VH-VL binders against q9m4b5. Designs and how they scored, part 3

Target 1, 129 residues: q9m4b5
Amino acid sequence: MQQQGSKSGSEMEVTWEDQQNINIFSRLNNRVHDLDDDIKSAKEKCENLEDAGNELILADEEMVRFQIGEVFAHVPRDDVETKIEEMKEATCKSLEKLEQEKESIVTQMAALKKVLYAKFKDSINLEED

## First folded at step 18 (VH-VL)

Design p1
Fold by OpenDDE, fold request of step 29:
Structure p1 (fold): chain C 129 residues (1-129), chain A 119 residues (1-119), chain B 107 residues (1-107)
Amino acid sequence: as target 1 above (129 residues)
Amino acid sequence: QVQLQESGPGLVKPSETLSLTCTVSGFSISDYYVHWIRQPPGKGLEWIGVIYYSGSTKYNPSLKSRVTISKDTSKNQVSLKLSSVTAADTAVYYCAREGYPSGYLFDYWGQGTTVTVSS
Amino acid sequence: DIVMTQSPDSLAVSLGERATINCKSSQSVSNYVAWYQQKPGQPPKLLINWASFRERGVPDRFSGSGYGTDFTLTISSLQAEDVAVYYCQQYNSYPYTFGQGTKLEIK
């Protein structure tokens, strides 16, 4: 987020509210990036669990090797399937919540952009490269 | 009126788990980030962690292995759990709101709850 | 972690005089700095946000300045009710960190 001075000599007065909006926007932008990382991680976990579930469906073995923390255990396939499904549901639900939070923040940012660009026009840049 | 109130046991034995609850009113924990901060007696402030709208959490690396922050939206409560406590965990524990759209970090604090770790 | 270092640790100022507290961060934190006032038996009270924005209800005698690594809290004319411990805090990145505090007393 950059503010550039007007070359025309008539410097736009930056009010307290303006600066607040800029600061909030910047903070929200950083938060979006944090959420992006979390979303990426959650997606990967969700996909991995989905894949694991699919593999289990194809498995003919009654007992399967399943990782619990740092330990591999032999567990009945049906129990593992149930556990994976529960984990997937929880993880994917968490992902959904993260995405909703991001969407909310992005919406707020858009509103701030409108206000700030309306006042500062090209003397402010709120776009990410 | 915005209010936060910490509650929990004032005394915890070493190696046990400290459990605290932050009950909020005047706002929804679904609309604000809630942080936990602690202050050992006569010392400064230490940030413990935060819980987001989504329930996502960030923790202080110094406490990450022992800390869990969660929330119950139905009760409008945020919880803090700190496992394997020692005397070093004796402190006043605060929950604080991160406000928006004002964006004021820690614009509202609870009164704090004192936790003493002692045998 | 970003280290916030306040100076001085303790400050005695006469009533009506200027009090200045400095805070230095180990790396740039832009303007993501807050100042708090804490009185005995009370939680910290937010005074300044974004390095220079006064919280609602905070007297005009309080002001904050700085950007990057060097920040300052100024009380232009110390009042009796200003006796407290003051903390700076960065929220540029996790973990959030606080200065060690500055005890402000009346000389």
Scores: ipSAE 0.581, ipTM 0.847, lowest interface PAE 0.9, mean pLDDT 92
Fold by ESMFold2, look of step 18:
Structure p1 (fold): chain C 129 residues (1-129), chain A 119 residues (1-119), chain B 107 residues (1-107)
Amino acid sequence: as target 1 above (129 residues)
Amino acid sequence: QVQLQESGPGLVKPSETLSLTCTVSGFSISDYYVHWIRQPPGKGLEWIGVIYYSGSTKYNPSLKSRVTISKDTSKNQVSLKLSSVTAADTAVYYCAREGYPSGYLFDYWGQGTTVTVSS
Amino acid sequence: DIVMTQSPDSLAVSLGERATINCKSSQSVSNYVAWYQQKPGQPPKLLINWASFRERGVPDRFSGSGYGTDFTLTISSLQAEDVAVYYCQQYNSYPYTFGQGTKLEIK
């Protein structure tokens, strides 16, 4: 991270706290990217469980084959429906929490950006290209 | 000012559930991540997991099937449960804060609580 | 898991001399490395974050450097109170992992 003082700007030097805030902003930006990966994975899992539930609706057997790890077991249809719905609910709740987490971090980044731009104006660039 | 304090039973029998509480002061657990780390006697440090702002958690894969981290924001407390303990779970257990608001680790630690697993 | 390997495991240094501890990660961790000092019966104390950012209140004789996979903690002039075990730790990705520790003693 480069810091440049402006001759037409503030005489303010970069303090320990300023360096900390810059480092935190950079880490939060990377955390958002990590959360995006988690969110993508959770969305795919939720969609897969929805598809599995829809395929079960089309089945007409009282006993169905259900994959447990690398093996299949014949399980009552109602038990599989219950299990899939429980997994859907848990996965969708997890997705909601991840999205809330990202929103919180983006809010923190916006607050840091305002503080850093207010102090350093045009001598710092926090924008992602 | 910032303080974290672990509490819980020091002796746990094999196969039981270890249950610890981290009580914090000087900051809100709504604003900081709190982690659990453990250190077996005379050995190094092992990260257990973290609880996020939203209540979402991440766990060390080596412990994931047995560990639960939760929080109670009204009490400013973070809890750790570790089920089906064995002698290998004997350690000093620490809670620690991820630096404000996150991104560097770990700026404050509790004093640690010793948990011994024995009959 | 990203493995953090410290060297040496144990180091003896005379008072006033320079101590150097190395830490190598099995994958790139950018600058997401912290260094801790741990004295007997105490929790670890954070010295350095982001590989080279000294925490407030940490004496100037402590410094860190590195990026990617190779990291160094340096104590420029060893003092008696610096006798401890030192750990590096990556926080680039979960699970967060620590080095095995380096025991620093007076020679």
Scores: ipSAE 0.486, ipTM 0.788, lowest interface PAE 2.0, mean pLDDT 86
Fold by OpenDDE, fold request of step 29:
Structure p1 (fold): chain C 129 residues (1-129), chain A 119 residues (1-119), chain B 107 residues (1-107)
Amino acid sequence: as target 1 above (129 residues)
Amino acid sequence: QVQLQESGPGLVKPSETLSLTCTVSGFSISDYYVHWIRQPPGKGLEWIGVIYYSGSTKYNPSLKSRVTISKDTSKNQVSLKLSSVTAADTAVYYCAREGYPSGYLFDYWGQGTTVTVSS
Amino acid sequence: DIVMTQSPDSLAVSLGERATINCKSSQSVSNYVAWYQQKPGQPPKLLINWASFRERGVPDRFSGSGYGTDFTLTISSLQAEDVAVYYCQQYNSYPYTFGQGTKLEIK
């Protein structure tokens, strides 16, 4: 967000509400970036679980080596499959919720942009680089 | 009218899990971020964590391994769990709202609930 | 973590006089600073947001200033009801952190 001086325009009074909107917009913008990181992480986890599930489906062993943190255990393939599916479902659902939240924030930002640009026109820049 | 109210046990034994509930009224926790903050007796404020619209959470790294924040939208409640408590966890615990539009930080606070960790 | 350091730890000011509380961050926090007033037995009350914007209902004698690492809360004319502990807070990044507090008393 940048403010540009208008050389030829009339002086515009910035109200308390205007400044609040600007500040809120800035904060929401930062939050979107945070959410992007969370979404990226969640996507990666979801993909990893999906890959794990696919590999497990291809496995012909009844007992499989399963890693939990730094610990390896031999567990029934069917149990692992069930667990992976549960984890995948939960993770993907969480991802969906994160994306919805981001969309909500972006919508809020768009509304603020509309208000701010309506008043300040080209004297304000709310676009990301 | 917007209100937040913390509730839970006033006394917790060491090594146990502290469980608190923030009951809110006048707004939906689906529309606001809710934070937890604590204040040890005679000391300053410590941010514990926050729960987002989505239920996503951010925690203070100093407490991350022990803290869990969750919410029940049907009850309009936010919960805090802190495991393996010690005397250092004795404090007044507050829940606070981050207002709407988003970014209106800590516009409303609960009155706080005192938690003492003692044998 | 970003450390917020207030100064002084305690301040005694005469009624009607100016009170000034400073807050320094260990790194730049832009204008993402809030000031709170806390009275005994009560939760903190938000006074200033975004470093310099007074909350609704807060008397105009309260003002905030600063950007980056140095912030100031000013009470232009101290009133009896202003006796409290004041905290600065950064919300530029997680974890949010507070100053250690400044106890304001009347001389």
Scores: ipSAE 0.635, ipTM 0.858, lowest interface PAE 0.8, mean pLDDT 92
Fold by OpenDDE, fold request of step 29:
Structure p1 (fold): chain C 129 residues (1-129), chain A 119 residues (1-119), chain B 107 residues (1-107)
Amino acid sequence: as target 1 above (129 residues)
Amino acid sequence: QVQLQESGPGLVKPSETLSLTCTVSGFSISDYYVHWIRQPPGKGLEWIGVIYYSGSTKYNPSLKSRVTISKDTSKNQVSLKLSSVTAADTAVYYCAREGYPSGYLFDYWGQGTTVTVSS
Amino acid sequence: DIVMTQSPDSLAVSLGERATINCKSSQSVSNYVAWYQQKPGQPPKLLINWASFRERGVPDRFSGSGYGTDFTLTISSLQAEDVAVYYCQQYNSYPYTFGQGTKLEIK
């Protein structure tokens, strides 16, 4: 965020509340980026679990070998299917919650932008480069 | 009025799991991040972790393998679990709110609860 | 992890005199620094946020300054009620970290 001093003689008084709003906005912006990373990770995990589930459905073996991360296991197909489904449900639900949180933060940021631009107009830039 | 209050056993045996609860009033845990911080006797402050709106958590790497933070929105409570405790986990444990609808650091703290790890 | 180092560890100042506590971060934390006051048997109380913004209800004699890696808490005129341990904290990135604390006493 850049504050450009308007050359116009009416120096807008920056209040404590104004500065607070600016600081909060910056922090929330950083948090959105963090959430984006978490969302990306959660999406990838959800997709991987979905793919694993689909492959398992196609498998005709009673015992299957699965790798999750660095872990290898030989487990009954039915047990693995149940576990994958549970993990998928949990992961996808978590993803949904993360997206909702991001939306909430973005909404808060929009409200702050409205207030700050109303006061400072073109003397402040809250847009990301 | 905003209030946070920690509760749990004051004594825990080594290798057991410490369980604490932060009960909040005057605000909803769905609208604020809640953090856990601890302070060993006569020492400084250590950040343990935080729980987000979504229930997502971030932990101190030094404790990550042993710590779990969760919440119950119906009871407006946040929980802390610390497994495999040792004497080094003896401390006053605080929960604190990250204020302003979000982004404003620890504006309200609980009074803290003392936890002693001893045989 | 970002290390926060306070100086000095302890400080004795006469009533009415200026007290200065420094905090240095191992890497830049922008202005994401808070200062707390803690009295015995009490939780920390937030004094300064965003490195230089005094919390509501905090006396004017308290001030914070700094950006990047070097931060300072100043009490312009020490009062008896200011006897406490003071902590700086960074919240630029996880994990959040605190300074080791500075014990402020009356000389």
Scores: ipSAE 0.577, ipTM 0.846, lowest interface PAE 0.9, mean pLDDT 92
Fold by ESMFold2, last read:
Structure p1 (fold): chain C 129 residues (1-129), chain A 119 residues (1-119), chain B 107 residues (1-107)
Amino acid sequence: as target 1 above (129 residues)
Amino acid sequence: QVQLQESGPGLVKPSETLSLTCTVSGFSISDYYVHWIRQPPGKGLEWIGVIYYSGSTKYNPSLKSRVTISKDTSKNQVSLKLSSVTAADTAVYYCAREGYPSGYLFDYWGQGTTVTVSS
Amino acid sequence: DIVMTQSPDSLAVSLGERATINCKSSQSVSNYVAWYQQKPGQPPKLLINWASFRERGVPDRFSGSGYGTDFTLTISSLQAEDVAVYYCQQYNSYPYTFGQGTKLEIK
């Protein structure tokens, strides 16, 4: 049995339920890392939208260039302001949901960690680097 | 008993929106992730997306933001919408449960519902 | 996307003989591989999770092995009821992806 470089040794037999719990913990840990990547991406998107909004404040033109995917289009300034605010609101809501999801998973991992350490103690290591 | 059941129109015209509902019993969608998977006739399986506890979603990039997955916890239902359909979207559509606690496997599947995209 | 490639695409095996199906991923997926059995007109049924963990109620003639990129499903003594299409699936990374399937028949 292996976990992040730890070696597992025990006088006890590993049951079907123990194997399930170990595999679930590893899966949840990966889910947290995936959520952290999503959270980072959402924060970066919000920063980029803030920067775009700030650049728009400096502009006095009626038409501005605005990136839509991989394409730039000329769009009226008022429409761009509305679009940026809509995108910021959507990103902030998405970020809140992702952080709530992470909190739920971390809670499940904490409960599972107690069960696994109670059985295997120093034979496993469930901690991050 | 854990059960998932897909429902919705079996025939959809090209360019319209496909709309399906997964009704579940024996568990709460507040406690489990629900995924959508599809299978074109005589072909393999394609993962569509998932909805998390919080309502956050992840989608297959191949569907190019045409997909929306949502849930109604009071009805214990998960919905799938796929816009701008073409013949390539003809398939059996499944909803499936990710095992508890949250994990990366499909331990229960619905029976599937066939959707045909045709003029 | 992580590509899951099964071999062979089809396989004929005599009753009571061993059937072996291979699955290779284009990137390491650790042990995050599941195997499913699908009979005509039915949804897939989960057999093996975490590459080698047989689900409750699955006959012990089914076993899985592998880690990283190379995975195997083995049926040690084929029964008539095992005629189906078998799929491997990775869940290491989104999007989750399936192999193309292996059709298993009685010889």
Scores: ipSAE 0.387, ipTM 0.763, lowest interface PAE 2.7, mean pLDDT 86

